# VHH binders against q330m9: the designs that were tried, part 10

Target 1, 357 residues: q330m9
Amino acid sequence: AEQEPKELLEMSTDTERLLEENDLRPLWEVEKDFGNQFGGFEADIWKWEDIQASIDAIERDVPIADLPPGFQRRVAVPVNTGYRNAISNTIYVGVQTVSPGETAPAHRHGANALRFTIDGSEDMKTVVAGEEFPMRDNDLITTPQWEWHDHVNDGDETAAWLDVLDLPLVLDSLNARNTFENHELDRQPVTKSQGYWESQYGRARPFEDTKEDGIPGPFEGNCAATPPYRFSWKDTLQTLRQRAENDDPDPHDGYSLSYVNPATGQPPLFPTMSFRAQLLQEETDPHFHNAVDAYFVIEGEGATHVGDDVLEWSERDIFVIPPDEIHHHDPDGEAILLGMTDRPVFEAFNFYAEAEP

## First folded at step 16 (VHH)

Design s06
Fold by ESMFold2, look of step 19:
Formats: structure tokens, C-alpha cells, sequence
Structure s06 (fold): chain B 357 residues (1-357), chain A 124 residues (1-124)
């Protein structure tokens, strides 16, 4: 015979009323409800063909010029089953397109952001802090907190790129909703020649005796600000190939490079997120950790094992690995991934943990 | 190397019972989903049952209510209790390591390793 245990605690109506009247809840109700906001986080994958079909449908129905001011951006957003607005509770990933002659209007915000180019051209640019940055395939361009940025396509081909932002952390967890501003102009003034920002952080660099550790906008903090910067794919790929020729691969990540903060020469790229390019040539060893990993497939195909699941990926697919799931990668031949993680948040709070099974 | 060794098959009358066992080695058994697949004479492979690493069980319609899958992680052993057996249950039964493969919205259960099989024959 099976019997359900009775509830161990019952409160009087007077006690329930007193708690309700004072906006209080007993611990066991609060603890019982924990996890409902973040429950249901699953390993999942978004295939490029489905993303592209969805963007094409949006383009047919809603021209970018008809979108509301501040939202004149055509973006398809992977969302996890347990969330409505993002791939995880800390990382937002979107696939944005801009057709010939379109402009995604200038704005700035407190959230950290980068753009990873999927389909670019020499006439497709992101304009950040006065400089036009060309968006060539697989370039990574930072659009740092509180710097003006807009995206302009003066070419004859539709451009596409990956947006990666810490929006869920900043807006939903930390409730910093009032740190956003539209520029009065759709295209910000171009005040710097191409290459200006790169030259500020090269091996020989201008002398600046008053600029160290300044954080743009109304914000304060103890981390160096991330500057506007373009990491060219040509240079990144060359460095990956040098590692593959000369070094041993990491057991979990293959041959990897971190996209570092140019101002410090050290990871993470943003205080809240770090990014890596990973060249995989063979199956990796399994491990697990409490930070989220999200991936974009730059090149190749393969599978990632996550617990009982296998995520089968190919070029331009996006996938996510929940915290604490045992996982490893099994490329079909050679593959290159863009890795994205909220690990820096965990390290800043002394929370990061990692182990092998 | 991954090894899966089935046992417990044999001849049984209709309505009878058998318990199949599968001893696993060469991998961390407790972290994998496991299942049973069968092949009747002259037929293709048919999925029978799966148990997740967390213990959730799933059954094909043809065996639901009659078969029970279980696992003992301490012994690295998978079981299939087969009750009220019918002649159409006659098949070679294979123990398999399984996954749920996700490709966009599609979800499929596949296996990467299977044992050599054990024969179950249900005949008067």
C-alpha cells in the first residue's frame, strides 16, 4: 500500500492574513517556490536553417523601417524553454540582419555587447565611438558599455551577425533598466579614421597620462573598461593555426584563444562574459562546471554530448550547455567554435567550480 | 572498450516470464541512458525500452504494462523484467547505450553501442 505523507505544517488563517497584510511569506513557502524562475533550463540547439527561415519570414512581414524607433533591428533570438527572452539567465544571443541601404540606429546602453560577423562585406560597418569598423566574416567587434553604436549597410548584400550581450544579467537579475539612450541621429558622426581604436592598444601606443581605468558613462567599478576593438578573423585564425602546429590541445577545449580586453591584455573581454575561439580536431574529455557555456559554430560539424543528450551541430548553429551538466565535444574531422561563458561572474563572486567525472 | 553482455534469455511458454540482465563495463554506467532493442525473425530492429541516467523509464506501446526496465548503478547492470510473454515477443534482445539526439526541434533516441544479444523464444 502506498500513502502520500500529509503536510507537516498548517498555518492558521490569522497567521496567513498577518503575513499577507505585511507582504511576508514563511520560509517554507519561499524555499518551496525557489527554482521556478530558472527551472527548466535545458541543453538545446538552434539550427541555422531554422534561424534563417525565421528571419526571412520577418523580412517579408515587417520592413526594418516600419519597426518602432529604438527597435529598428531585425533579430531572431534563441530562447531556452525555461526563459522567454534569452538563451540563458545571464547571456543573450541574437542573430541580426541588415539589408542593403538599411541602418540600425545609434544608441548606447549599460549592457556589454559584441558583434560576431556571420555574413559581412567591406561596405557593412558597425560604427562605435566615432569609428567605422568593417564587418568581415568571423570578425569580432566590441560595442562596449555606454559607447554610441550603430550598424550601417551601404553595400548590396544582406549582412548578418551574432549579437552577444549580458542583458538578462543586467536587466532581469540586477534590474538596471534605466541605462539606455537613443542618439538623436540614426548614424552617429564619424570622428575617427579607421584604425584609430586599434592604434590605442598596440605594442607602441600613444601616451595618455589621464585615461587609465576610466569607465564610460555614469558607472563605477574596479575592472578596466573594455574599449571599442575589432579582432580580425585573419589574425585570430593564424594564431589558432600556430597553436595547433606548436602546442598540445587542452583536454576540454582543444586549441583555444581568449578574446582578451585590449586595455589589459588579459581575459575576460567583459567583466561579465568571456569569449574564446576553439579549434577542435578530436573528441575532448568530459567535464562539468557551474557556469553556462554557449557556442556558435564558426566552421565544421560535429556533436556535443550533454548528459543524456547529444546536440548535433553544423556551421552557424547555436547551442547551449546548462550549468553542472557533464559535457564534451566530438567534432567530425575539424571544427572551430566561438565559445561564450558567464564564468567571469562566478569568479568575481568566488563561486566558480569545475570538475571531471 | 565499451562492453555490454546480455544474459537471461531462453525458451518460455506463452504467459511466462523472463528477466534479462546486461552487465556493462568500460564506461561510467551511472551517467548514461540505457535501453533494450530487439530483432524478431525476419524483421528489423525494434526499440523496446529506455531508462535515463536519472531513472525515468519509457516503453514501446507493444510492451507497455508487461515489461519493466530497471538499473543497478552499483553493479553496472541493466535489467528487463518481461511478463505475460507472447509469441510475438520472440526475438534477439540487445542491451544498448542510448542518447536523445537533438537536431533543432527533432528529438530521437539512438544508440552508439549494443551487445551481442540474448535469444528469447516464446513457444508452446
Amino acid sequence: as target 1 above (357 residues)
Amino acid sequence: DVQLVESGGGLVQPGGSLRLSCVASGFTFSTYAMGWVRQAPGKGLEWVSVISSGGSTYYADSVKGRFAISRDNAKNTLYLQMNRLKPEDTAVYYCARTYTYKSGSERTVRFDYAGQGTQVTVSS
Scores: ipSAE 0.173, ipTM 0.634, lowest interface PAE 4.9, mean pLDDT 86
Fold by ESMFold2, last read:
Structure s06 (fold): chain B 357 residues (1-357), chain A 124 residues (1-124)
Amino acid sequence: as target 1 above (357 residues)
Amino acid sequence: DVQLVESGGGLVQPGGSLRLSCVASGFTFSTYAMGWVRQAPGKGLEWVSVISSGGSTYYADSVKGRFAISRDNAKNTLYLQMNRLKPEDTAVYYCARTYTYKSGSERTVRFDYAGQGTQVTVSS
């Protein structure tokens, strides 16, 4: 419904000129533009076979070694109609590959990021804050704010993983900067034994006042920092199975686990985004909410109904549900999804809303 | 289970009007796109009109300007106002839920009909 008349004929040309000259606009002109800044945000799906074929074509034409400085990461990025650079105006998802013998060089930045492993191996590592994290299929590894990270493939097969960042929110919506540094070395020094970071956030922890107070780098804030951490798929799947054997599913989400911030034991994993693993064994009930949901299909196949659309998915497909769309999932037998959402932003504003139709 | 009950058909002269109704149950009516399909004697099914869950309307070329689709979500009822009827509009009309299936770049619109339909006969 329009909030303003098609034209307001009471304002003189002199008044219009005065406003324009002083970079002012009347409210009724400004108000009609609110909520209409993005075109065509749609429910959509990217099939793994198309993503893989596109990445293979990029690799044939443009090997990582030939990419320009600052872009030495081979990534295919799902993009929504009307959103220039990402799957949504708040969440960036990319599929990155690193072939045998390649290194994605060490850097650090202000944006939090995670890696969800699609095709891994024992000799494919993400190195974060001095520790080598092996990238095994369906592991989730954080590369958090202002920590050095690089990706090293010492194996004999190409590795692939999902990158998830809040860059559209930070760069396009908040119009902020992403502070960034390249390390002098392509591979950062390994200064921690395997398991070090996991051990720092257990039920018993080292006490040190400076560790518990600090947000890394030049940043300040009111949320606990996210540490480097690997969530093993083996443990995650076992816990999902235990829930399925002992609990009733949520009518909208099935059996879900949140990837919590290890330092607090609570969601969200990042201040702006939360993540969950969802085991679906039956058709869910419809609902809607004002946060975006993006999904990666970990296992299985099925369909998701979004308004008038049906998104048919199978293993490793990526799909997105726009805000305020009524939706539900219909797995073919059993399926497991990785869910990604900007819900924490809405919760920080006391603005999150969810309802059944 | 999904139930769709069509009514309002009948015999009319060319140039006449009819209003079809479809009462839905067994699903949340307001969240689905709805449409009409028809089957003329000796022919296959063809689509007639669609109304989205948000109220946008679409029409086959053969009926555009003559038919008007509408919905009343409070009554779980879909309507088709049929004006300036022609003999070629003679068919059994079925109410359906409609879906746009997306699979990569492919788009397929499906009509999920379940009722017995209502006969419209246009004859002088």
Scores: ipSAE 0.015, ipTM 0.563, lowest interface PAE 6.1, mean pLDDT 86
Fold by OpenDDE, look of step 19:
Structure s06 (fold): chain B 357 residues (1-357), chain A 124 residues (1-124)
Amino acid sequence: as target 1 above (357 residues)
Amino acid sequence: DVQLVESGGGLVQPGGSLRLSCVASGFTFSTYAMGWVRQAPGKGLEWVSVISSGGSTYYADSVKGRFAISRDNAKNTLYLQMNRLKPEDTAVYYCARTYTYKSGSERTVRFDYAGQGTQVTVSS
């Protein structure tokens, strides 16, 4: 049954209009609308200027302290025309902000989550599984399923990052519920020193099996779990540059690096989602596949051709390519993209397919 | 090689009608948006009408309600029915393989190939 989203908090008419005009929704509305499909999946792009204006407007109208339990998060959510709760039916993307001195309260959920830092600093941290991870610009930090996590900003500037979750896969595609729990405290206890989780999955690892070999929480499955982990942009970029200098590009993806599961050393990062950094220097060749591709522009500008449309993107823009659409990228100079895909879901069942036109 | 060949232009009186045709070859016609652009004497190129691969139609304000774009994919042919023609419609009309450039909510029509054009003259 199509349930109309219930607005929990009132925003100004101007804010509502701003969000609507830019196909953005606040998190609390999105959560009420999961399970509904309103149309087709279309290629689309959300411009940073509009995203920023929208999240600022949300912040203005709805202080974090006024949000109800379970919704104490200020997020502007890009929504596709057909999927008004996310950019796709498998991947959720949101832009979250935390103002100086604010805390997004600790909770955990069955969904896998990833944070990609847009505006960060050493004083901006996401706390995951007892460790404080500093959120430096372009750092990628995992928030594995059923791990306690909160976000704190002890800095003087507003923190901003990309939230990526597999919520739509569970809520929309599988018509299941997301398991969710709030912590008793706003901030979880910090029980691990910085670098602890990295030390568990580096090249040099403890001999003793101190790692939980199982899937956290009440869940069961056959896939390797993803640990809490911070991928430093400095390291990622260095490796990406080495590839660009020494290797040949993929005709479709350019110079790409996959964020691998630290536990396995292989992609995918999550059982449901794969992530990659892509360095583009030239126009790529067209192809199509049955997986969804979502992108965040880390650096540079350019365009992506999708069928009859051309998505013109610049830094911090978000865009999505539907399944089975012929597409290729055309950077203006050098560009770096964060690619997000549900390809692993298809591969897990031998359903992935890709071809050239 | 991509080829677009226009036909159907001519001299008509104000208030008259013309039907332009464009035959496409060298590419999969059914998978592309197609359109008409025109260039009047001393003026730049002007977007007239576009039809998507799915059949959605778009018109410039200056021709809306007077012109109708259509396509026959089986014949690789694009059409432009022009009714109630005005002197200001005088131009060379080009068939074009088109793209829609999207930036946020803004959409702009562009093209990568165009034919040689057909002259349309509206004069008393």
Scores: ipSAE 0.000, ipTM 0.235, lowest interface PAE 14.8, mean pLDDT 90

Design s06
Fold by OpenDDE, last read:
Structure s06 (fold): chain B 357 residues (1-357), chain A 124 residues (1-124)
Amino acid sequence: as target 1 above (357 residues)
Amino acid sequence: DVQLVESGGGLVQPGGSLRLSCVASGFTFSTYAMGWVRQAPGKGLEWVSVISSGGSTYYADSVKGRFAISRDNAKNTLYLQMNRLKPEDTAVYYCARTYTYKSGSERTVRFDYAGQGTQVTVSS
């Protein structure tokens, strides 16, 4: 009996309008539009209030179970004017939610993914490569390419997190297809105990089964693979505070910590993307570079000057800085940002360039 | 110190033309958006036109098709060509260093510096 394609629940007109007015799109629409390039990449900012309203509306209108197979994720996607499927042509950012009792089914893809927890709990699990990772607030969890992953909310509250992927790099910039596979089960088997992956990349490391390149799946390359890993915010923040108390800030980025590849102990976290926790206490000096900078505001408020624009940000806002634009940050008090950049792509080919005006 | 000095204002009959100039100093002129604002008697400030550092232009609806903003970066000078002037265009015109503030879908044009202004009077 050919299961009649479950009619995708239609979003209300109000929800559609809300998204459109705020330059947000649902994932299933964005997915269809990948591969198309648009003109007019601009500095832009998405306010949390608008994002939250949008994703809540989507949540109300569209249960995960009613989404079509494939990208069965409930996500509000900030879209840039020039790139209507993402914030840039190299980096995708989305805000995903999973309601109590819901499961985002298991799948894997060639794209690298990162989750930064906005609203989490101990009972919200992202399962990656057989291990259940709790999603606590501000935890950063990797979902490396071709690793099975699913999300299960056994808690009482809706969980929300930031999805960051290099999808646009593959689909929009390199004109390639995203390799994608659905798991046979909605939930992958849990085959690793909690802490397993972390234990592989500590000070004492077992190297028994590490393929020389460690690249999973059908992929080949010259870059070190990124393992499944959870960066605890507690630990990250502690380290960040130590840096702020004892070290000098970078004139452009403030007190910055890189999320390093656990396998190498060095940045970048992914071959295509670097991530940093940045603590800002003072106005930074202007500079420009050919890489894209995207930011999520973890704490605080302030503004970023970008060319002729000033982006006014507060907690949980998302903003993006186009390449080659002179920019600097001006925090109002202390602020902590998650910085996301495609800089590694340029560095890989000796194409990265940075200068001061 | 940032300095903006306007010139070119005067008395003109309806239908006439004026060209305003603004000379900038004390900052890298070419890297800033610039604009013209005006204040009519008894009214608040009104944006007239803006030109980005990249040369993109914006015009208020009231002046669209009649006014043209331009810049000469080599001379650190901003211009406003005003054609087909109307009595409603009577105002003090100010040159302004301009920013666009973005907050979600909200866009607000602001300035941090303005000149002393030049009087434009359109009267028969």
Scores: ipSAE 0.726, ipTM 0.872, lowest interface PAE 0.4, mean pLDDT 93
Fold by ESMFold2, fold request of step 23:
Structure s06 (fold): chain B 357 residues (1-357), chain A 124 residues (1-124)
Amino acid sequence: as target 1 above (357 residues)
Amino acid sequence: DVQLVESGGGLVQPGGSLRLSCVASGFTFSTYAMGWVRQAPGKGLEWVSVISSGGSTYYADSVKGRFAISRDNAKNTLYLQMNRLKPEDTAVYYCARTYTYKSGSERTVRFDYAGQGTQVTVSS
């Protein structure tokens, strides 16, 4: 005679105690629990007006001058239901603002970061590694691993930009340290004239002063370090337009370009994340892959179909596509997206996979 | 080519139960979200329930706890189990292929195809 399932569990009770007492778990319990540490990552969208209203509310309620040095930054962070601290379990996206006369104080850290300018001006600067970089709309500026950086607004209008970092991957998924240091000064010394960092990675560049390719700070690795660098929107847009006039679009990505590591001329921009600009003029073909895609809408409006969901976006909206979801883009006329992905991590593990339905 | 054929409607007393079926053809049923939409006399269309391609279920507040949506991908069939029926549930019920449109915090269920409908009447 067969017994009910509850009686079978009673037969193993002494064994369960022994396992627990020795910090052991049977395989079938461990295997059943894998894949459920971060539940239900969803396709989702954050509208610019909601983000703006939220960051304005933070400004009214929380004086940033009272925050500790190096942490005086006003940021609204899109968070996914499946991960409370970021847009995904690998990519952090934030919208930061700096009002006239404010400074986001100088610090450095192990995580790589970039700033994609939403509302900038000639007098709003990100200062990294001794150089002032004016923040112009849609410019991408790197503040790479272990480089001093601060943000100063000497203009008369509030500036806004995206922060994109690999913090969730490094801190939560890999349980690694994010070494962090506050500068003793709020504004780091400016030791380079404007254009210095760009000049070091041009088609004509110093011969006798070839810099060593060491990784800044206490870190080790064999990927070339990403330098401080500004990718101008003017050059990016011109390249996209030339491709649209002369080339066929990719069926999934449209006309795209990669923000490459200037030191190597090759992707990815950071070891953990790659970035692209995509000009879309027509509906794309569906595909899916195991890397996360996050997007910021640079220009235009449209929709992205993700499984059963349709994300309706317009300029400055942020949206995310979870791994393994069949998706495609349907712009209303023409649109340009900034794409952000953890694909380089998957490629480093020989684990990246992509398919068409 | 897309066809959705509802069945199982009828007359039922308040407090009774009814099970609706919808047989789908002309598309890969298992990869689409499906749902039920109803239209009461003199009213506009009202979404009732949606089941995602992965099997997650969603319900309008007016039917939550009383209705259960399900699907059988092997039979290309969508179901709606309706329990504890009320006169307010009287409507034509349509099977639909659905999408959830998201715009910030706003969620809207829309459909691209619907069947001819099946009448459900809950008589006192």
Scores: ipSAE 0.213, ipTM 0.664, lowest interface PAE 4.8, mean pLDDT 87
Fold by ESMFold2, fold request of step 23:
Structure s06 (fold): chain B 357 residues (1-357), chain A 124 residues (1-124)
Amino acid sequence: as target 1 above (357 residues)
Amino acid sequence: DVQLVESGGGLVQPGGSLRLSCVASGFTFSTYAMGWVRQAPGKGLEWVSVISSGGSTYYADSVKGRFAISRDNAKNTLYLQMNRLKPEDTAVYYCARTYTYKSGSERTVRFDYAGQGTQVTVSS
């Protein structure tokens, strides 16, 4: 008294072989596989004590000078259960260290990169486009597309910082190549006094016609290039405090600041990723969206609810929220998070969607 | 507000079967993970099984292959099919609303609500 489903869907074995011989697949087989080719991207968390133990072990075992050419950075990479190259299929986060007296040699590449300092000092510097940028705790420094950069520790303690790049998007999803060049010198020449790059984007600044034209290197695009720049933590924190004292929080994100592209004064900081500092004082309202959110805990502790999961975080932990997961944050008192998102990619394609449950 | 009501317990002989049910109300059942915990006489609580909101199932080693957890989201009902019952399965069985707490690689299942329990006794 019922129709057998297999008769409605079966192909002859001769037809199946003909398709296979010609590298063709029927749509209904392909359709079932779409969206399932990654191993299940999950909400994940990496605790700082585990990260710290791991980077200390790598530091003991692997001097930067011993690393092979092209990989002369000592970095531990948080990897997702469902994507084993990064925290997500679009965002790469790494924890890099440089020991006293070490240099991570000068190079440049097509991918924009952000450095968020975890353990720094005045004598630990990222040198970008001719300027020395001291790496002070919780400062955000850009090493943008096709600008020379090296990392030099002339201090007496190991430095550590967070790297954030769009490598999984570029290498695995889109282009499969990150254009790369080594400098002839391990330490690039210092050709600008400290503060030069910042001075070009202040309230008093050069006219538009003094800005660099186009996109550096062999690249072209529709977004203004991101310059080398340092966002100081003390200024960032002061602004967050002023927001908290005078304004109402966003229901989902608390009091937030965007790390904007200094050249435009607008988000996103990079064409594919935007970044924010979020001050949370109360449990937030649930929502979901199709962009990835990743977080580094700058200060405080709490939990983030993601579907069936609860991610318990404290200072310097890293966690990630997959697309389309209902989530909200519940800080223990007050907390400050660095938020990272691939939302600009979705907006560029008219794909971004967000809702409350 | 949250209510979890278990039923289906009773006295069975070794090798027998029972099906436990848990009717949920006061929350959106389909968006929560659910599970069963049990407490044998004079012992602490022991996790038996968990089913995620998406339908993935997990079992304690002591019951794997004998028990099957399932859910019917249209009826707001959680089930536990218990087969090949042993005297060691004698316990009060509680239906629970669960979360997986993650701390690095460590995974801990906790619950925020549990029902009154239903007694399962396996005895010849």
Scores: ipSAE 0.255, ipTM 0.695, lowest interface PAE 4.2, mean pLDDT 88

